# Designs tried in a protein design chat: VH-VL binders against Prefoldin subunit 4 (PFD4). Part 1

No score or structure here was measured in a lab: all are predicted.

Target 1, 129 residues: Prefoldin subunit 4 (PFD4), of Arabidopsis thaliana (Mouse-ear cress) (q9m4b5)
Amino acid sequence: MQQQGSKSGSEMEVTWEDQQNINIFSRLNNRVHDLDDDIKSAKEKCENLEDAGNELILADEEMVRFQIGEVFAHVPRDDVETKIEEMKEATCKSLEKLEQEKESIVTQMAALKKVLYAKFKDSINLEED
Positions, changes and structure headers below are counted from each chain's first letter, unless a header gives other numbers; antibody chains are not in Kabat numbers.
F, E and O are the ipSAE of ESMFold2-Fast, ESMFold2 and OpenDDE, as the mean of both directions, binder to target and target to binder. V2 is 0.75 times the mean of E and O plus 0.25 times the DockQ between their complexes.
[cut] stands for letters that were removed.
Atom coordinates printed by the task and the answers are left out, and those that the model quotes come from them; centres of patches stay.

## First folded at step 1 (VH-VL)

Design d6
Fold by OpenDDE, look of step 2:
Structure d6 (fold): chain C 129 residues (1-129), chain A 123 residues (1-123), chain B 112 residues (1-112)
Amino acid sequence: as target 1 above (129 residues)
Amino acid sequence: EVQLVESGGGLEQPGGSLRLSCAGSGFTFSRYGMTWVRQAPGKGLEWVSSISYSGSNTYYADSVKGRFTISRDNSKNTLYLQMNSLRAEDTAVYYCARGPLRYFDWLSYFDYWGQGTTVTVSS
Amino acid sequence: DIVMTQSPLSLPVTPGEPASISCRSSQSLLYSNGYNYLDWYLQKSGQSPQLLIYLGSNRASGVPDRFSGSGSGTDFTLKISRVEAEDVGFYYCMQGTHLPLTFGQGTKLEIK
């Protein structure tokens, strides 16, 4: 995203409102990038927890070993299963929220693009490479 | 069939560096913790380092803390051991071993072992 | 650190006879839930270690039933009911209760 005012460009005055829109767009764009990272992480975690659950189902042992600090401890399989499910649920919900937020932001950005391109035409570039 | 293959061993001078690799196959690599165990010539087994399934947690023996770094690339099904500031006492066969499942540790710590790679530190 | 002490360090055995290896820990490996974090490994000549017993008494996959692990707390035993030629090698106990993980010195089983 670049705001390039061509020296021979538009004689149109940039208003305070225009500048605010540009700034907002920039902030939203940055947030989208952050969200992309967070979404990726959340997806991976969700997948990992799902796989862990599946592995646990295949396990025959009634007790499962956990590391707590420098000590290993055994925990009932059922407790681990419950914990995995809780974590999965929390992670997946978080993922959904992140995706929703991204969608909302993208929508807002699209609206801002329309306004800004309508005014500044090729004097502004809001596209990412 | 589960298989672990170590590589990267060799001869190095004291103070030098070496990077070991362990390639896993026959299982979902990202589901398991991994461990390095070494054996000096004519000696017993010594735990070196362990890493969780995601790589988020790492553990080291005091003898290698600050010098060795364990890491993994799950996309490549590969475990690594970066060894810096090598010492003569680091001379050993280094084994890669599969640990228990990623979220819980209900299996034995080392249920599968590689064939090992030899590291020799000598002036 | 937990110190693991094996005995004997050398074990000559006649084929067909039973064998027993002791492993003692400097601290109890028994957790409150009744499990012991004690593993047994065998390293045959020129080979990598292989898992025999985990959590004190559980036999690993593919391990013959002539192998058995027992014990609790600080005293553990690996038993071979009938020693075979293929059982020759170094046996190691390992504790997994506390970091750092520590191994016994190893016991060399030989055929007489």
Scores: ipSAE 0.007, ipTM 0.588, lowest interface PAE 10.2, mean pLDDT 87
Fold by ESMFold2, look of step 5:
Structure d6 (fold): chain C 129 residues (1-129), chain A 123 residues (1-123), chain B 112 residues (1-112)
Amino acid sequence: as target 1 above (129 residues)
Amino acid sequence: EVQLVESGGGLEQPGGSLRLSCAGSGFTFSRYGMTWVRQAPGKGLEWVSSISYSGSNTYYADSVKGRFTISRDNSKNTLYLQMNSLRAEDTAVYYCARGPLRYFDWLSYFDYWGQGTTVTVSS
Amino acid sequence: DIVMTQSPLSLPVTPGEPASISCRSSQSLLYSNGYNYLDWYLQKSGQSPQLLIYLGSNRASGVPDRFSGSGSGTDFTLKISRVEAEDVGFYYCMQGTHLPLTFGQGTKLEIK
């Protein structure tokens, strides 16, 4: 079986273990990028819910307008406060899980970088913008 | 440097109780599942119990189910094994081992082990 | 329970010669995600176990390249290309695909 370019430009052979580590790093790096997008979205949602809650505090009305799909409905203030708090808790829990996963993955990637850079030095670049 | 330090082993009579501890250092303890493995004198390795990183999931070998309780205190970086209703067959060296990172729910890949603590159950 | 059967149970080897240890599971260790959760551990006299191979064929950090793992499904092999005096001890395979976790009975590698 032919292996195009498997030995090009390297002073040492890439072992199967090295290829597995590079593949694992690539999967983790892609997951970190996905997590960054998800974290940004979750943070924006949490901030929007905080802003909505602050607006409700400043409003002194018994009934408030609340959007249900394409239609606004008048809903008791306490019901809107309860809904906002439920949405904040769900969003904050989701954000916490995403940040915990990212922290775990970054730690594992750092360990892989150490191994791969120690072996390949200037022959590889695992850094990204 | 990742270290696991075990304590609490000793001599006990059948029916007695003992609590083992395993202190973790050099890594973020709360991000890893943990496992107890034992080895009876002159025998091979036997899995005893495992616990997920948060403590929400616990698993036990049939031989210890109902008698042993695995737990962890992530604020103290410590894994525990409460051993009740001890039997002579529980005589072994007990090792704690670090499992895989959270979100990788594999019950394997025990990359760091303690030096073991000896439990002897005899009358 | 998944039975892990190692062969041979005793393996005397002349230093510098190759060694091979077989591990067979009573059921496939291939999980639905495409991985075989099969580890190899070495326990030297008076010491705790140390991880050699994980996921069937991946060498753990710091393990010399004379150690290699292969196999899939039910049949797995650990090979030592050239045995050194420091390799003496008990070798265990362990499966992590099914609960309860189970170890093989061990293979004693010794110098003859």
Scores: ipSAE 0.000, ipTM 0.511, lowest interface PAE 20.7, mean pLDDT 83

Design t4
Fold by OpenDDE, look of step 3:
Structure t4 (fold): chain C 129 residues (1-129), chain A 117 residues (1-117), chain B 107 residues (1-107)
Amino acid sequence: as target 1 above (129 residues)
Amino acid sequence: QVQLQESGPGLVKPSETLSLTCTVSGYSISSYYVHWIRQPPGKGLEWIGVIYYSGNTNYNPSLKSRVTISKDTSKNQVSLKLSSVTAADTAVYYCARDKLYYGFDYWGQGTTVTVSS
Amino acid sequence: DIVMTQSPDSLAVSLGERATINCKSSQSISSYVAWYQQKPGQPPKLLINWASTRESGVPDRFSGSGYGTDFTLTISSLQAEDVAVYYCQQDYSYPRTFGQGTKLEIK
């Protein structure tokens, strides 16, 4: 967020409330960036788990090779299936929560934009490049 | 009731200065930006300039050297001066209120200015 | 200066049909486009602001959309009273600039 310079000077006095709104917007905007990263990561994990589950379904072995960190273990297929489902459920729920939080924040930001642009118009830029 | 009304001479000679006044009623000009826009006959809209709350101004670069916008708060009027006019300055001139967030929500009816010898 | 280019320059649409007017900006201007309607002998009338909100008294059949460089005004069902010239306007920076206008007529 940047206050754009005017050719002839300030148009309006910035109030304490205005400054607070700008600060809140800035904090929310930063949080959105963090959420974008988290959402991306969660999506990837959820997708990977989905793929793993699908691969496991295609497997015909009773014992399957399962990677735990840097270690490979032979584990009963049913146990691995259960574990993958649990992990997928947790990860995908987390993703959903992150997306909901982002939506909430974006809504709040929109409200702040309305207030700030109503006062400052071209003297403030709340948009990202 | 919000109302803007442009007034001034309908005829101006070449090289003279065009002077227009926008009389505002229904609200204080200190509460909104006021813009000047013109429209040559049969053509589109051209933004001339704006006057801010502070009285500061911003002009179209194409007209900047010839344009002056000012206001009289006591009369609730905004003025436009355009110097060294030519036939190209023949147009309907509008003043408009800027609601900032909501665009130009109120316009005057416009005043026709013809530049002719 | 930001150049606003409308398309088409003129449009003929049958009553009750959809009318679509496009506006392109020379650079990204986020959502900051307003639309105006102008009838002969009248000043422009604000229809939709950059937040895609209709001005008071503007029928629901009018809607605006777009972000970045491409913007659209849509009239879902053309009425006789909608015959006019329409202008897009960028509200992003100074100098303010308008599209060249689109003349909408009944086919």
Scores: ipSAE 0.000, ipTM 0.589, lowest interface PAE 12.8, mean pLDDT 89
Fold by ESMFold2, look of step 5:
Structure t4 (fold): chain C 129 residues (1-129), chain A 117 residues (1-117), chain B 107 residues (1-107)
Amino acid sequence: as target 1 above (129 residues)
Amino acid sequence: QVQLQESGPGLVKPSETLSLTCTVSGYSISSYYVHWIRQPPGKGLEWIGVIYYSGNTNYNPSLKSRVTISKDTSKNQVSLKLSSVTAADTAVYYCARDKLYYGFDYWGQGTTVTVSS
Amino acid sequence: DIVMTQSPDSLAVSLGERATINCKSSQSISSYVAWYQQKPGQPPKLLINWASTRESGVPDRFSGSGYGTDFTLTISSLQAEDVAVYYCQQDYSYPRTFGQGTKLEIK
């Protein structure tokens, strides 16, 4: 985050509250970046599960090798299909939680931006490149 | 063989409630959420809302007072109700699959709803 | 609400030439942009997600780029079947919002 002072007809001073709001914004911004990474990873996981499910259908075998930890086991095709659906559901639940946290943080950051820009205008830059 | 199909009355009278159903096949609505989007004739797209696994919903604020989205997991169906309709609600209504936060990768063919006396 | 503004509203490009459609968001949305193609009488078709990731089966001539507030869809060599309306959409926060659309025609 880049902080810039502003001067008008009267000198402006950054209060303790202003500094705390800037610090909070910085922490929230970092958390959004972590959430974006987690969301991207979960999306990739879901696409991999889709691809695995498609490979299972195309193979058209009743018994399939399925990885359990470090080992593969031969299991019925229907059991693997059920496992893939369970893993997709778990990913969906995780993404719902991440999305709700992100929405909350984005709302908090927007509120902080309004307060800080209203006071400091062009003196600060809270925008990313 | 992923498919979404919208169904419901194509003609609705002003002030009444529009009711549509999205029937999903090829996947579980608990694994991929269903959203509703509409498009007035010759115009752009407007997101209506979504229902989550938990049963929580998120609605477009412009419609929130009039919209209800619900689901029946046992039938793999998602329903849309829009109350107090006017001519401005005339549109093609789509249900679409949420690609887990990356846009909508499968859409129904849409169902045209006309609000007219 | 995050406003997505497309430019131009309509565009005519010669076959085999490059078409460029721009989309600007009213605030930073990171890379949370999807692009759709809609042909007459059909539902939208997802082309690009996460600003630049092509969906499976989308021809390589379609590419997306951008970060923050400025996003671009490029068709590197226009084909006759690319005549459609194109929409950008932000997936950063609710409500999800779409651009107003860009009608692409053959010149």
Scores: ipSAE 0.235, ipTM 0.753, lowest interface PAE 4.3, mean pLDDT 85
Fold by ESMFold2, look of step 3:
Structure t4 (fold): chain C 129 residues (1-129), chain A 117 residues (1-117), chain B 107 residues (1-107)
Amino acid sequence: as target 1 above (129 residues)
Amino acid sequence: QVQLQESGPGLVKPSETLSLTCTVSGYSISSYYVHWIRQPPGKGLEWIGVIYYSGNTNYNPSLKSRVTISKDTSKNQVSLKLSSVTAADTAVYYCARDKLYYGFDYWGQGTTVTVSS
Amino acid sequence: DIVMTQSPDSLAVSLGERATINCKSSQSISSYVAWYQQKPGQPPKLLINWASTRESGVPDRFSGSGYGTDFTLTISSLQAEDVAVYYCQQDYSYPRTFGQGTKLEIK
């Protein structure tokens, strides 16, 4: 994503299409970073739900305290287990959409890299780091 | 306990279809996705593909024309079909649980498939 | 496809010494790297996810590091039970790809 300038020689000029491609790449790169954050948050949610389910099994009680908004209520253990599984499924569904979007964006960025590096060579740096 | 178990014929003739089933216990395949990975004898690991909650799939491009992954949620099973097999498809086939970009945290023991030439 | 290249292909290390395995990706993959240990006749076992996060139950002597294209698995004090083949795997995009493996043996 790092742009070092366009001063590379007399055989090459920056066109409007080139500027559009650079801008599109930058937007896609920013979106990938946002998606990485969303994916990380979803992974943390799944891990927390897994941990909660494991704690529930270890408790070995028929009634457990369960948070409903800001209030805890005593709820049958089986109902909490069912709720945890439903939340894990919902998170997996959301992550499927995030993965599909990321794959599409990564594919588009790879195509843009080929075009931009072929034209600008060492005068542009689209790599992280 | 979480377990994945591969099953299917160990010997498949060239040009036939390899068919395997991954039976999952200890969690719902709607909560974590199942992938297929294979390992030829003495070689490294090759990812085959995944099936999602929606039934959408993603396949390794090298195999895409020959592979089908499907699921039966009522049996908690994921199936792999690989058509038109050759000796190059001889491998140990694994199913594995995807921890959502967190790596594959549970693997089946693997099932050996030999394609006789 | 993102190519994952491990080095070395094999490594012999004395008991109690440090073992280091390198994995290099053909493009930046942020921290989307997992490391696996595989013993003969067994499936791979997840050791490290997200480049550096140790999976639960994995001994403290295993650690991972890296970002972007260069990743390292380190065993700080080799034990006899650590003899295995180790794989890195990128989790950044499809197809998922693995390194070719590094055989770790006692010297």
Scores: ipSAE 0.206, ipTM 0.738, lowest interface PAE 4.7, mean pLDDT 85
Fold by OpenDDE, look of step 2:
Structure t4 (fold): chain C 129 residues (1-129), chain A 117 residues (1-117), chain B 107 residues (1-107)
Amino acid sequence: as target 1 above (129 residues)
Amino acid sequence: QVQLQESGPGLVKPSETLSLTCTVSGYSISSYYVHWIRQPPGKGLEWIGVIYYSGNTNYNPSLKSRVTISKDTSKNQVSLKLSSVTAADTAVYYCARDKLYYGFDYWGQGTTVTVSS
Amino acid sequence: DIVMTQSPDSLAVSLGERATINCKSSQSISSYVAWYQQKPGQPPKLLINWASTRESGVPDRFSGSGYGTDFTLTISSLQAEDVAVYYCQQDYSYPRTFGQGTKLEIK
């Protein structure tokens, strides 16, 4: 975030509150980037678990080959299905929470942008650069 | 007076790279974001990307792998490169100024680019 | 991506009558919508920004309103020169996206 000199030649008074808002915006912006990475990771995991679940659905064997650590074991299909569902539920819920947090932050950022641009207009840049 | 003007080849062959230049006058490109937008014949507007004050860029995800936007402050020009073009890239291409107080307040007249063999 | 959906796709209004164009976003975008007018062979022209402020030279008959997901461009008294395609555009996030456009004609 950068403050630029007034193009109109009039100096705008930057209040303590203004500065706080700018700082908050910056923090929120950084958090959004972190969340984007986390969301991407969570989505990938969720998708992988979904694919695994779908693969199990297609399997007609009672016992399936499942990798546990570095070893393969034969385990009941139903047990694996249950485990994958549990993992999927946990991962997808986590993803939802991350997305909700991002949405909340973006909303807050938008509100801050509105306030700050209303005051500073082209004297401030709140876009990523 | 603020003016933006797009220039480049009107015809590009498939798989080649489209190169356009936006020449800006009346203000410094360092003072405002510059965006690229295109409009296929008879269709709506599609945002391509933006170049920031710092020179950093943001691209439409649908085009990100093929798009490069850069600027030359000494010439007050912004450039667009779109690689691996197809017929779907046939459009009028616009550069536009972002007034920061939201909205694209100044546009070039647009340059027509046709992708054809 | 945020999807902007305009309604109607085309509108015919009598001279002097009110024209209303709606725009709906796929998610809440606060007030960050701009409106453009495009005439044949010309680039889009900014009419109203997210603050509902008219651009310089834009007649008073043009006004914008809305918050969240529903936005409206209103022409209080349609003039002959207002025949054009109108676009809404969100300034909330990248990528920037436009509505599909509304063709306004005289009835």
Scores: ipSAE 0.000, ipTM 0.594, lowest interface PAE 11.7, mean pLDDT 88

## First folded at step 4 (VH-VL)

Design n6
Fold by OpenDDE, look of step 7:
Structure n6 (fold): chain C 129 residues (1-129), chain A 120 residues (1-120), chain B 106 residues (1-106)
Amino acid sequence: as target 1 above (129 residues)
Amino acid sequence: QVQLVQSGAEVKKPGSSVKVSCKASGGTFSRYTMHWVRQAPGQGLEWMGYIIPIFGKAKYNEKFKGRVTITADESTSTAYMELSSLRSEDTAVYYCARDSGYLYGSFDYWGQGTLVTVSS
Amino acid sequence: EIVLTQSPATLSLSPGERATLSCRASSSVNYMHWYQQKPGQAPRPLIYDASNRATGIPARFSGSGSGTDFTLTISSLEPEDFAVYYCQQHSYFPPTFGQGTKVEIK
């Protein structure tokens, strides 16, 4: 974000409210970046769990060796199956919540953009590179 | 290098309980299953149970009929084994042993052992 | 559970001699491991998956076998090799150990 004050010819006054809106937008924008990282991580975990589940389906032994992320284990197949399902459910729910939060924030940011651009026009840049 | 350090020797009365600790260092505690194995004096090795710290669940040898409880604290990289309703035949050296995870159920690192003596 | 039977119970030999230890499983297992235990010490890994030496284990130690029959061989006994040796399986729950073979000096 680049904030350009009316230096040459424009006597537009930045009000307290304007400053607050800019601050809120900045905080929301930072949160979106955090959420993007969290969502990416959650998706990766979900994928890993899915892969583990698929490998487990192919296994026919009572004791199975598996890896989820950096975890190494050699345990009964049934235990792994149960845990994978539990982890998948939890991860998917978490992912959904993160995506919902992001959607909400993006909506709020859009509203703020409308207000700020309406006043400041080209003197403010709220777009990310 | 991975090291497992266990708590000190215990002397207990019949009917009481004992809790042995096993602290892991030099590796990632949550990555690996921790087993407990005991050895009575002059006898062989007997598997008691395991815990997968990241899962938070344990599995036990049915021979102990629910007397064994295995827990793990990831924050301190410590596994615990509690044995209740102690009997004289529970006198043994108790070992924690890490499952290699890679080498098909082998135990690649062992604690130094904890002697538990049950006597009236 | 899988029962592992080791033989002989005791093996009396002199330094420099060849030691052959047997481990028989009650049913076919996919993987067999061997451990060495000296008096007053915890077991240490010796052989992984029937034939792979653990880190730091001398070349005089070797393992072989499959199915129900497994063998640990010490080609030439050194003084520090006199100990108890255990086989172990974790192909089936619960994991189990053999009763051990004591290698003692003649």
Scores: ipSAE 0.018, ipTM 0.639, lowest interface PAE 6.8, mean pLDDT 88
Fold by ESMFold2, look of step 5:
Structure n6 (fold): chain C 129 residues (1-129), chain A 120 residues (1-120), chain B 106 residues (1-106)
Amino acid sequence: as target 1 above (129 residues)
Amino acid sequence: QVQLVQSGAEVKKPGSSVKVSCKASGGTFSRYTMHWVRQAPGQGLEWMGYIIPIFGKAKYNEKFKGRVTITADESTSTAYMELSSLRSEDTAVYYCARDSGYLYGSFDYWGQGTLVTVSS
Amino acid sequence: EIVLTQSPATLSLSPGERATLSCRASSSVNYMHWYQQKPGQAPRPLIYDASNRATGIPARFSGSGSGTDFTLTISSLEPEDFAVYYCQQHSYFPPTFGQGTKVEIK
């Protein structure tokens, strides 16, 4: 049984396809980091909107002060409740989209890890930690 | 200083329409509610409706709903009140007034008033 | 709709006298406002939220009350104080005004 070359690394060339897979993995990894930040922000917004809506439900007045930038408007409570519900639904929709994108990207990264580790083993490190 | 300047006096025939303007200056427009209030000769104040420009919503006194339309143009800082199907009972001075959230919904600035006379 | 009833309809007083104007709401309100109006002029903001003087309003004007009963007091009438006074609420939709109290010279 005859072995080609005993020299480490002389048979290991990075193909253009390998370079593309490494580049794709790097872009996806950066996107996951951005998605984690966006998901955290969206969760905080959704909680804040839920709290604001609950405070309005407890209010006894029909007209409330609603802050718009640096000034206040005196508006009917049910108009503010409607606005808050619209914002909650939009934020929750955005959050679900972000979570779906993250799950898709993590799946793609897992597939790329298998391919790249199978070829390059310990000559490449794809782990964050 | 906030200033509300209204369009001039009008004489109208029964069945016609009138559109009164109210231009705001010296402050923000879009974030404050603009009210319309009328006063017939020798009578008290009667609230007609309002608009909240940033919400894009107008609300009306049921007495006038269907005959009154209140709009706002943020680009010119101008509110409008149009009253249709005029009757002699609509002869009055029409005011615009700004609603301040800082003052718990009191009307802190008023226009000078627009006399609309409906004569047969 | 909140009905505001002002009394008396007319107060006939002399300069230097104390004026007491009443505004009663048909049900409890959180905020009551007062305006002064002279002939040919727009209403002038006077008191907001029951007892706070609007900008430039002299100390002889004071307001009090809560719930359904509110009072405007002019401690010592000056010649420029003879006018019609209106109360107004915007705690509940729609905004409503009282019918007015005329303070006139005796």
Scores: ipSAE 0.006, ipTM 0.593, lowest interface PAE 9.8, mean pLDDT 85

